# Designs tried in a protein design chat: VH-VL binders against Large ribosomal subunit protein uL10m (mRpL10). Part 78

Target 1, 224 residues: Large ribosomal subunit protein uL10m (mRpL10), of Drosophila melanogaster (Fruit fly) (q9vpl3)
Amino acid sequence: RGKINIQRPKAPHYERARVVAVTQPKYPELPKAKSCFKTRAERTQQQQENPYNEIIAREVRNWLDHSRLVAFFHLSSITADDIFRVRVQLHKQNLHLKSYGSKIIEQAVKNTRYEAIVPLFHSNHCIVFSPDPEKTAALLRIVRRVPQMVLLGGIVEETMLSRNQLVAYAQMPGLHAVQAQLVQTLSQAPGHLIQQLQAHQNSFVQVLDVHAKNQMNEETPKST

## First folded at step 16 (VH-VL)

Design kb2 (from ha31 with light chain N55H)
Fold by ESMFold2, fold request of step 17:
Structure kb2 (fold): chain C 224 residues (1-224), chain A 119 residues (1-119), chain B 111 residues (1-111)
Amino acid sequence: as target 1 above (224 residues)
Amino acid sequence: QVELVQSGAEVKKPGESLKISCKGSGYSFTDYWIGWVRQAPGKGLEWMGFIYPGDSDTRYSPSFQGQVTISADKSISTAYLQWSSLKASDTAMYYCARSFLYWGDFDYWGQGTLVTVSS
Amino acid sequence: DIALTQPASVSGSPGQSITISCTGTSSDIGGYNYVHWYQQHPGKAPKLMIYDVSHRPSGVSNRFSGSKSGNTASLTISGLQAEDEADYYCSSYTSYSDPFVFGGGTKLTVL
């Protein structure tokens, strides 16, 4: 019974630089009396009705495959009323709050580029999925008032982003306009498509450049 | 380049009003909380309150509730701390600082505004 | 208006390691991992040194580290240097209605 403080990944590679769950003292953290999204009764019924980890792992795989925005959070103790209120706010923005065990995440991401995310799930956590990457700003606005949810990082357009990169992505103007421009270009000559793809790639580079130049709130690894 | 620039030092008499400012640049001003922190001469730091300029959500420390007004003008990326009637005990250094999270770390601080209230 | 307890002063010689404590309750340091540390040189604004118990912002020397055990957080400075002489403040989240509290501060003297 231990919650973990995880390190943010280093730039190009996701590795677990330390064994957080084993090295983190369990006694200082308070027991989690209330869990994200699911009650104890819901988990018990889910075990009785759906005993197979592979069925749930396929659900996770479907969310990962069909979500252009995925955000990972560490979750502190929160009341059922508070988490319900947050879930409703997120749902209105097509943002879907879920929680899964680490074994299920391991099964879902094995043989995929996302295997590096598994260590994030050794503690109490929640994940937000959405098909709409333009909802990143809305997500951040909702969770800024929820101290129990600590942003760890995310995936946008199948690219893993650190917490600071995700924040910078949400602040970049013109994301919606870039997507609208792609639709407009599909109805025009091929030369316009090439130009649009170059502009799209440049806008992603600009998002990463803004993050690199702007020293926002940063998490520092405990060990290299 | 993130920067918080505060208004200059003030010398005032008891009973006068005062409004000091904190201008943010180099970041999205409306997406970060701005906090005000007081430091009396030779004393420690005291949190006074927060404002979220994006929707004007404002919170006060119980110790300062009703004694100051915190506000912001998001069109010019500026937060304010205001007294309607200064007391000699308001003599202190006042800092603004930003935080992304309501409970978060203050990662950038203004240079401070010294307020001196004396007869 | 102090809710977190820090020692008034700590001293050490160049090259030594020192630790500054910050003690709260189960409602703040014991209940959350939102403990932050700030360094303040005389006449200067505070500077963030450690956030979320143990994380170091970019540009802060790796000689600074943080930890927490129960209701007590600790800032450790290894390889003490003259430039480390300053006041150090901890802070913590407490509640939604009163989200932020500072410790009383610790004056570090480098002998």
Scores: ipSAE 0.005, ipTM 0.456, lowest interface PAE 13.8, mean pLDDT 75
Fold by OpenDDE, fold request of step 17:
Structure kb2 (fold): chain C 224 residues (1-224), chain A 119 residues (1-119), chain B 111 residues (1-111)
Amino acid sequence: as target 1 above (224 residues)
Amino acid sequence: QVELVQSGAEVKKPGESLKISCKGSGYSFTDYWIGWVRQAPGKGLEWMGFIYPGDSDTRYSPSFQGQVTISADKSISTAYLQWSSLKASDTAMYYCARSFLYWGDFDYWGQGTLVTVSS
Amino acid sequence: DIALTQPASVSGSPGQSITISCTGTSSDIGGYNYVHWYQQHPGKAPKLMIYDVSHRPSGVSNRFSGSKSGNTASLTISGLQAEDEADYYCSSYTSYSDPFVFGGGTKLTVL
């Protein structure tokens, strides 16, 4: 009985080799999980096409359209607890603190009058909405006590305001007080103008009178 | 000018009920928290709780939870502190104070109400 | 009852600077910058002297200053005057459920 050469097995008969070749389980190449090769672009596009993003974007638009006060804040190392605390306090003043992704904001304001706010949302941010522009002072009073919230700017009565302008706005007397002051100023303006116009005339007349008096005094012969 | 005016001193017996008041003026009463602070004779300040009159949100210190009731009537800018049954240990000065912030400082204080519970 | 720890008494001479300490935990003074100081004269209501660790309300003398390190807040009174003799209380925010805690108070005597 010839020693079966285990090192060089005789090639199986051609027919057997064919059968073995055909019966070899072709393990389907595990589909390379297409998920691993999704380009960053495809992932970004899928995020953009997320119906949920559209819903949230619509929500943002709704808030923008119904708010007379909108303030934008940068968040610097703020904890969830801090945000919650601030949210509660803001809510007491009918101020609504919301946080949205930058992409959602971009989508929400695209082709709207609010498109100019997009550059403000490059970092961690939050938005405060209110139907009452008179709450601007209260808002600023609250956030001044929260160092982690940095005011970037806002919208008041459909007008975009810088940080400094919002601060100035908050310091202004109420609309009625400002109106009253304006009316008073306008009522005094004609009088002041008349006084200024007359002041030059009066000064001229005074100078002329002094000159005339001096000339009269020079013409009075010293009756020695 | 901002002012908190509290009700006058009270002398009561154990088991009696009591309601003291704090009236705010010179500011928007509904936009600030009103807190109550107890000070027993010769002792320190103890925060009891506070109320937001704008929506009647009320918070209590755990030590005073269920022992007192804090309420407010925004129509007359008045906050209240009440006991259903007084104890001798309730003898103290009670202050009301205003705070703009939930976590904030008490910037204005009432003059205090002395409550004496003696048998 | 979790109270902030203050010295029972502090004394100083007129013109000196004194410091009152207020020690809490990482859940109150150490966790937040919402430490406040109150002055109370005998028979009077407390008065806010410092808020948010180091800020002075309008009308409060610049002789009063506040600081914090770790779990300890400090009130410093410079140029001590006779009128500064009073009890001083610190307070701190602690949690949403129990927002305020007071210290035990410090009696300041001007010698």
Scores: ipSAE 0.853, ipTM 0.939, lowest interface PAE 0.6, mean pLDDT 87

Design kc5 (from hb46 with heavy chain K31R)
Fold by OpenDDE, fold request of step 17:
Structure kc5 (fold): chain C 224 residues (1-224), chain A 118 residues (1-118), chain B 112 residues (1-112)
Amino acid sequence: as target 1 above (224 residues)
Amino acid sequence: EVQLVQSGAEVKKPGESLKISCKGSGYSFTRYWIGWVRQMPGKGLEWMGIIYPSDSYTRYSPSFQGQVTISADKSITTAYLQWSSLKASDTAMYYCARHWAYSSFDYWGQGTLVTVSS
Amino acid sequence: DIVMTQTPLSSPVTLGQPASISCRSSQSLVKSDGDTYLSWLQQRPGQPPRLLIYDISNRFSGVPDRFSGSGAGTDFTLKISRVEAEDVGVYYCMQHTHYPWTFGGGTKVEIK
């Protein structure tokens, strides 16, 4: 009984093949999830035609004004799925990932304290907003796993920070922790300061004593 | 502490003008929105509009567009709701509330009762 | 305008029993970025409204843990796990995803 070649099944009879071909459900190609990130060209075109640019610009401004943490990212060949995953992760931390057109951002920040951010938005970019500056570390931790997201800089407590400064900020202990450390250091400082002040006085007295001893030795007349 | 203090109750006649106030304190007034909400007697809440005091950007509900004017004076941390000509149908409690992007109307004024009667 | 429909209109509840309020929107409250701006407010008799829940499920500061919010898209629920006497009042859902912002009609919670 000939081994049914399961690897190369004999082509079905032409009639069966025709029926199979016709009965193959043409699954509509799932619309390729157009990357939610419209190409720069598409974004630029949409921005020119959108009567709601002012509304969106106001939204951007609103996020900027209400955020204590703002981080700017460049996106390098990131897929829509990856963005979605990151968005979900960020959202769990009350971090809000938004993407806006460069023109909209420019409009939003025109004549505001945020105008300096405009040069950051020359390519594909996204912005992460948070009301909590303490989430900076969490943000960086999440984004570190996404090599397509490149940190450009940010705003923390109304201060513009470079990439390096933002990283440094994230490594700092929380304000309360720093305050606690400061208080501890300051509480220990009076004792140390007193010791240091006394140490200098003691050293001065020692030097004077040595000087006095040397002078006494010079005044001892060699009794010839 | 964040507080919104509204002006006192008003009794007016139809056709009169009225301006009620909402003073914010305990927070940066220019960084939050102020919304106005109407509540007619025995009825639910109605959003009227919202203003951003920093630049006085204002949005109205279509139902209230042209019927009222929302304004703010950031120098005295006060928002206003104004009628040029009151109607009997304007009889209601009016609330101001602070709006924040990361929450909602998080703090409310005590309300201003406006009574319009002939 | 987005219509917010609350059910029930009145919810008589025995002290210590749970209560549930539903809010349905006529349109999806989900923005393109996935954010949903739905809030629940409590208004006690003779008092201004108070924020209970924002962003569907986040309790506002000072709100007891017996209050919880859930839902997605067009269907939202406020739950009170154990109703207390102080919980008497009217509850409103509010959407602020789309302009104009709109409130539900309110649900009156009463003690039986």
Scores: ipSAE 0.821, ipTM 0.915, lowest interface PAE 0.7, mean pLDDT 87
Fold by OpenDDE, fold request of step 17:
Structure kc5 (fold): chain C 224 residues (1-224), chain A 118 residues (1-118), chain B 112 residues (1-112)
Amino acid sequence: as target 1 above (224 residues)
Amino acid sequence: EVQLVQSGAEVKKPGESLKISCKGSGYSFTRYWIGWVRQMPGKGLEWMGIIYPSDSYTRYSPSFQGQVTISADKSITTAYLQWSSLKASDTAMYYCARHWAYSSFDYWGQGTLVTVSS
Amino acid sequence: DIVMTQTPLSSPVTLGQPASISCRSSQSLVKSDGDTYLSWLQQRPGQPPRLLIYDISNRFSGVPDRFSGSGAGTDFTLKISRVEAEDVGVYYCMQHTHYPWTFGGGTKVEIK
């Protein structure tokens, strides 16, 4: 009986192969978000003054208003599959990746505090929204592995940040950690201050004590 | 603590006008949506509409479009639901609820019972 | 309008046993960006509705871990791993992906 080659199993009999092929669970293909596949041109053509644009514009505004973290990315030749993968990773962290047309964004932010973001949307872009500014580090970690996503800047706690500022922010300790450090520092400060204030006095007393001891030793008559 | 407090129960006759209120507290009133939901006696929930208090942007269910008016006064953090002319069929419990983009209707008012009888 | 169909209409359950409620939408609730806005609400007798689950499977703050949500596309499920007396009430699914937002007809959970 020939040694069963476990490294190259013989192809199953045709009938068995058919049964296996038919019984293989067909996992439903995850619905690929069709909207991510629309080219800039397709997005622009659909941006006819349709009542639908107002709805989408309102959606954009809604995300902006409810987000404490907003990050803007340029997309460079990214595939739909790559976007999908990133989206899934971001979603696991409660980060929401969205893509909108430039005209819709313009409409959404017109006469609002967000109007300054309009110049960022001249090419293929996506936006990541989060209710939690502490997720900035997680966001940057995820997108670092995606070269096609280039960070342009963001909004954190209603403050617009450059790319560099956003990176710096992500490296900062959390608010609670900073508070803890502050409390620790403040708790130590009085002790150090007292030590410093007393240092000269203590030194002076020591010098005087040494002097006094020396004088006492000189006054001890050599009992001949 | 986030809280929505609605106005008290109303007993009205057909043809009368009514305005009920929902006051929000414990959060930034202008940053969240307020929705209205109807529940007829012994029936399920029905979405009526939603308003964004910051700019009073409002959307209605087609079933309620033109039948009611949803409004808000951000200065007193209050949303309103009003009828110009009540019908007997308007007898129901009405709930206001806060809506957030990252969740759903997360906080609800206690409800306002409206009874319309001849 | 998207019709939300819940099954069963009534679910008599023995204390300590699991319960399952199904919600089916007449259309896909998946938005173009892949997000699905489906929520589960609980309404106890004489009380306003309470949010249990949002975005299919996320538990709202303060909701016990015995509640779980699952599903995709058009089929969604709320599960209660171990029914307690306080779980008596009517449960509603809600979609807010498409306007108008719509609720399911409700499922009444009762103790046998």
Scores: ipSAE 0.816, ipTM 0.913, lowest interface PAE 0.7, mean pLDDT 87
Fold by ESMFold2, fold request of step 17:
Structure kc5 (fold): chain C 224 residues (1-224), chain A 118 residues (1-118), chain B 112 residues (1-112)
Amino acid sequence: as target 1 above (224 residues)
Amino acid sequence: EVQLVQSGAEVKKPGESLKISCKGSGYSFTRYWIGWVRQMPGKGLEWMGIIYPSDSYTRYSPSFQGQVTISADKSITTAYLQWSSLKASDTAMYYCARHWAYSSFDYWGQGTLVTVSS
Amino acid sequence: DIVMTQTPLSSPVTLGQPASISCRSSQSLVKSDGDTYLSWLQQRPGQPPRLLIYDISNRFSGVPDRFSGSGAGTDFTLKISRVEAEDVGVYYCMQHTHYPWTFGGGTKVEIK
């Protein structure tokens, strides 16, 4: 995992949560005005003053519906420069860093299989979306150098995964789309598929058994 | 193959009602927004509004709020633009276009010419 | 409403020469989610618009390499490195960061 050593070039000051980072990447160029994630208080105020929360919630639903990879993070204190740098690195891998208020998330996932994610957004957070589940390993590699982003879990191919399951998914051999399709199939009939797969890989059956137990305790992600 | 096919050209008189259609095919209709764009003769493009067909949520540009109705019927993968009382100033080409998270208006209908003559 | 100002309004160009179109917004196009939603459309005579560039610089599928987009904040550029006869038409920038979504006034690219 740790191919490249990353130093933590944080500002030595105590002003991180209030700073809006303006850093121009080589390509694409980001705006120099206030362009970074806002504090939780600022998001709540803007949410109350923005008459379009209903449309933003549907934008979030659209991101969720079109992203084969979604990862949720707790976000600790981080400078605007550091989060901007991470955003640029992620964007180069077709990984899109975003944040939303909890009310918007609640509206976005209402009556969907993703309602369980709402509590994750009551603390400082961020989400990463991607249409490419094969980018899971790249996501985890980039984020391991960012201790302020703490992985909570994710969604791969419309299946909710815990932190440990997502890490295991990123390390599995082969195409991530095939791996995610197998996880989806096992969610529907875990007993039979686990038995058939035990002849090939014990490590694979361990991951699938965790999914089977989670399915029995949670609603399935197969609603329309 | 993604396609948006609009209803044919219309010639109308002021005061008449009109409903034009935009049928989407080759993709999951409820997973994408449909927007409507007006182009008056010899002019540029104007965004009229959008609809999210999954639940028919609709948002209008302030310039068109109360002037038109945008709707959709997801069972036949069709979006609509409707006037209750046409004006001569509604003479224009009207386009529908598809929108989603990872892009912009990526596919456009062929356009519906609406002519309103007094 | 965000005003999108395009320059020039008309760009007559010799075949094979570059063209550059500027689009300036009245406000930053960085959305509260952190991304910038600026697109470029092409409308050939008698045809509907088509998408060329989204997210400032991402070329849509099937768009030739001679088209490129750049910019940040309020100032954006579409460049055609070598204009071909099929590139005749009107080009629009569009923002979908802020509601209502708005277009630039258009730039007509024409062959001399």
Scores: ipSAE 0.694, ipTM 0.871, lowest interface PAE 1.2, mean pLDDT 80
Fold by OpenDDE, look of step 16:
Structure kc5 (fold): chain C 224 residues (1-224), chain A 118 residues (1-118), chain B 112 residues (1-112)
Amino acid sequence: as target 1 above (224 residues)
Amino acid sequence: EVQLVQSGAEVKKPGESLKISCKGSGYSFTRYWIGWVRQMPGKGLEWMGIIYPSDSYTRYSPSFQGQVTISADKSITTAYLQWSSLKASDTAMYYCARHWAYSSFDYWGQGTLVTVSS
Amino acid sequence: DIVMTQTPLSSPVTLGQPASISCRSSQSLVKSDGDTYLSWLQQRPGQPPRLLIYDISNRFSGVPDRFSGSGAGTDFTLKISRVEAEDVGVYYCMQHTHYPWTFGGGTKVEIK
């Protein structure tokens, strides 16, 4: 009696196959994890219908006004999970990742010093806010591991910076270190000036002394 | 040092108008919100509303909407809470507090006691 | 409106012992961006409220280490590791995630 090949069961009779196909539990397609990132279209539609646009715009303004570090990122094909992971990492550093619609941003920054940022929001974007500009290096370190986040630029201490300028800023020594260097440099400057001024005077005095000595030697008659 | 100094205690009759003040100092007044909180005698804290002094944008609790007016004068770094017509039920301690996006109500005024009695 | 429910209403505590206060919100306090704006305030007798904890677990400047905040979503806790005499007062949780902002009913901490 032939060993029932459990590994390759003979295809059931056509009728049985049909019954099995019909009786296969149609598991409801797991709701496609609605990407937490509503498509631009969905966001735009929600923005048009949302009576709270003004409130959200005010929120954006609030974050801009209270932040000393603002970084703008383009988001490429990033998953909700990836965003969540990045958000957690950023949050640990007191960096706050936010996403807003272009219309909301426009409304928020209209007639303000931030109006220049509007062109940055034509695609999928996110903003990172921080009250501490010293966190720029930490921010860049974190997002370096996230290729889907492309740095576009930012605002540091109310100054708009390009991508390259932000990177350069992150590499700069802290303000206190720079101040210390400046103080050291300034403290050395008077010393050098004094030395240079004194050097000329000292040289002049030396030349005069040599001349005086030579004249005295010529006036001493050789007493034969 | 950040400080919020409120106006002194007020004793009023029902139907009278009242405007109390909260002066901020030691920080950029236009960059922080000012909120008002009511505390009835022996009761808890109630959020009344907030104002952004930079442009005077204001939000009220529904319970206080139309009952009070919150305003600010950024030139003198002062926020105001006012009633057009006081009721006995308005008897309470009123606090102003600074609100920051990266924290909460981080600094509070000393409070203004308002007593409304016939 | 979001209702903030604090428990217990009163917490008699022996000096040096720990205290725990719970705050429950009627709705999630997590914003769409994942931020949660929950704060704890202390009000000593005859004084204005003072900020203790913001963003669930961050101690405000000058707040002693014996105070700690924890929680997520709808359930939050303030803990005092060792209660001191100066800790007597009423403690409030506050949500400022959704308008209108709301306070808990308060928890009175007193010394036995």
Scores: ipSAE 0.778, ipTM 0.893, lowest interface PAE 0.7, mean pLDDT 87

Design kc5 (from hb46 with heavy chain K31R)
Fold by ESMFold2, fold request of step 17:
Structure kc5 (fold): chain C 224 residues (1-224), chain A 118 residues (1-118), chain B 112 residues (1-112)
Amino acid sequence: as target 1 above (224 residues)
Amino acid sequence: EVQLVQSGAEVKKPGESLKISCKGSGYSFTRYWIGWVRQMPGKGLEWMGIIYPSDSYTRYSPSFQGQVTISADKSITTAYLQWSSLKASDTAMYYCARHWAYSSFDYWGQGTLVTVSS
Amino acid sequence: DIVMTQTPLSSPVTLGQPASISCRSSQSLVKSDGDTYLSWLQQRPGQPPRLLIYDISNRFSGVPDRFSGSGAGTDFTLKISRVEAEDVGVYYCMQHTHYPWTFGGGTKVEIK
């Protein structure tokens, strides 16, 4: 992650405007009339977009809730024609290719077991939904021809799987019950994850307790 | 197996309040949207709005915003359509229907005829 | 609001012959997620509507294969390959790409 995009050397005019905005954020607010008009237009646009985000987030929640297979991909530069062809190939297999803004995804998974997926959507991405977890092999076969789609991981039968786990799941053809049992077996190993989380939480609590004790010792506590 | 059962026909006077119901059964109620659709006598279908029962989020058609209230009680798997003050122009058949990601309005209630006598 | 225009308004057909219903939207029905949400409903006399086709061309469970949907963008078609007596009723297209969701005005299909 984390490299600065240097593909756009500073344009003589357009890039100057972006630098000025960062350097002088107060400029749009100094003229009362100009700041007021800009703020009104921004508030109106934001209010319109907020109701859209709210309902679309629930649509995404509904897709997540009804999909026994969800796969997350990083999407590299790809032409509109190529992505359309991939979408058609996937749709023939009951695999639904979609893309959403990261803010919508954050809202969709808030207070759910899937909050851990949010960081995956800060870069260019796509998601594939399907009600048929048996289609995982077909999905991977199709995207093997599409190097622009890089598998990050997925959800199978409500269990988050890493990239390697999802690939392993796809290589187990056969009865749906056998693949479902594997996912349940992977779910039965969350104890080490819980222990890791508990260790981090316990360490954090210890630091807070020491800080609170030191703070009480620094202040002469007034009884009452 | 999936079933939406609506409350019975209503005859009301203008100005009265009314709350009609749509009870879902045979499926997980909170995992599906419930929409309300009006059909005026001899006319086509009009989308009134939709509710997501898991958190009671509602969205209304602009034509019905402020005229009706859509709500749900997930503990009894029931959605509601409510008027605070009926008008004669509210005389119509009202349907509830289920909606979800992989389909459209896939199951419909039997309809509730509302008649508002002038 | 997206206006959905259906043609014809009435389609009397001979039993066993095909029928074709057109639906045109005032704007593209391709949603920002990349998919198109166009459905077809059937309302038999005295009954509630029922779903026939969703996502342009997907038949709903229990719908006979004589019903097929096609189209893209703003132009969509429902075809009945062999009209049967039970197909009498009013057919509606519906879009749920854009809020508010809207229906076509309906097409009445009846046996001559």
Scores: ipSAE 0.728, ipTM 0.889, lowest interface PAE 1.1, mean pLDDT 81
Fold by ESMFold2, fold request of step 17:
Structure kc5 (fold): chain C 224 residues (1-224), chain A 118 residues (1-118), chain B 112 residues (1-112)
Amino acid sequence: as target 1 above (224 residues)
Amino acid sequence: EVQLVQSGAEVKKPGESLKISCKGSGYSFTRYWIGWVRQMPGKGLEWMGIIYPSDSYTRYSPSFQGQVTISADKSITTAYLQWSSLKASDTAMYYCARHWAYSSFDYWGQGTLVTVSS
Amino acid sequence: DIVMTQTPLSSPVTLGQPASISCRSSQSLVKSDGDTYLSWLQQRPGQPPRLLIYDISNRFSGVPDRFSGSGAGTDFTLKISRVEAEDVGVYYCMQHTHYPWTFGGGTKVEIK
């Protein structure tokens, strides 16, 4: 079925159009002298795009506000079939793969603490949104087989995480799993208990250091 | 838990003004959009517009631009649909509905019947 | 404006038999963000609409498994695997990919 060149497709199939919207390639820059004048259609498109940028920016803000997990990726050249397969795999895990222009992102995060993400959109990119932060491990597992998607960092529970912090977050057991490990630890000798509690505390300290605003949501104390 | 409760039925004459309400409860009102939908008697559904109560940004369907005003008062978690001068053709059922990133029009108000007759 | 064309307009169905409703859009519903925003609503007689399916195929909370959605691009389908008496009503597809948002004309499902 072969490789797909999306620079100038004649008439892409609907499903391929969905993938093309995510993986639009950049074209070479034109010389300054040959692009001095904009056509009438280009000026009209610029004017028409501004009203839609306002509502699309608010849609992005709404995705950011409702997503307890947001991950940012650099996107290298990838076939339409491969990105479509990844999108389907992610969607099954309630992970939503999206791409937006840098001006839309800039407008969406204006006057918020998320303004720091704007430089990530200078190059080809994609964003994954999810309401389920426990899906971070599934996200990284799926993307591990996709070298064209390079993790840059993310947001978990409204806290910015670096790439390494997000990877470390994904490896932590859930709160219930930590509680189950604590019960198992309490059934063992005191010396072993101290060792295991120190390991769990270090894991929580790493996550809690980046969740200063969310520390009030950790209401389940350790039983040791 | 999530509820959208609309104001009661209205009987009006042409030329009168009207403001109907949609009160949201059981959720964070400013984090969700509210849309308005018209259903004329025996007809289908028509999208009138949507508001983002966080900053009162409003987008109208071209069919309704300039004919109605959509607004919200986030302090009382209420969205409004308003006419400055009703027409007989405004006789319809009007619904509000909630919209957000992970679902669309997931909760609906019970509807407000507006009857405009001379 | 995106025109949403539903077929059939009326679907009388024998109780316990399947029903299939088609919705076709006048242009692709794939949004610039890469996703498709197509929903199915049910309106029972005398009631407000309620959400059945969002994002083409995701059942909303409390919607029975006999409802399923499928499709891509411009062609979408709602299926009811075994129609029950409570399924009587009008079904609408809705797109929220392009502004203004638009609905299909509706399909009345009734027991024959």
Scores: ipSAE 0.716, ipTM 0.879, lowest interface PAE 1.1, mean pLDDT 80

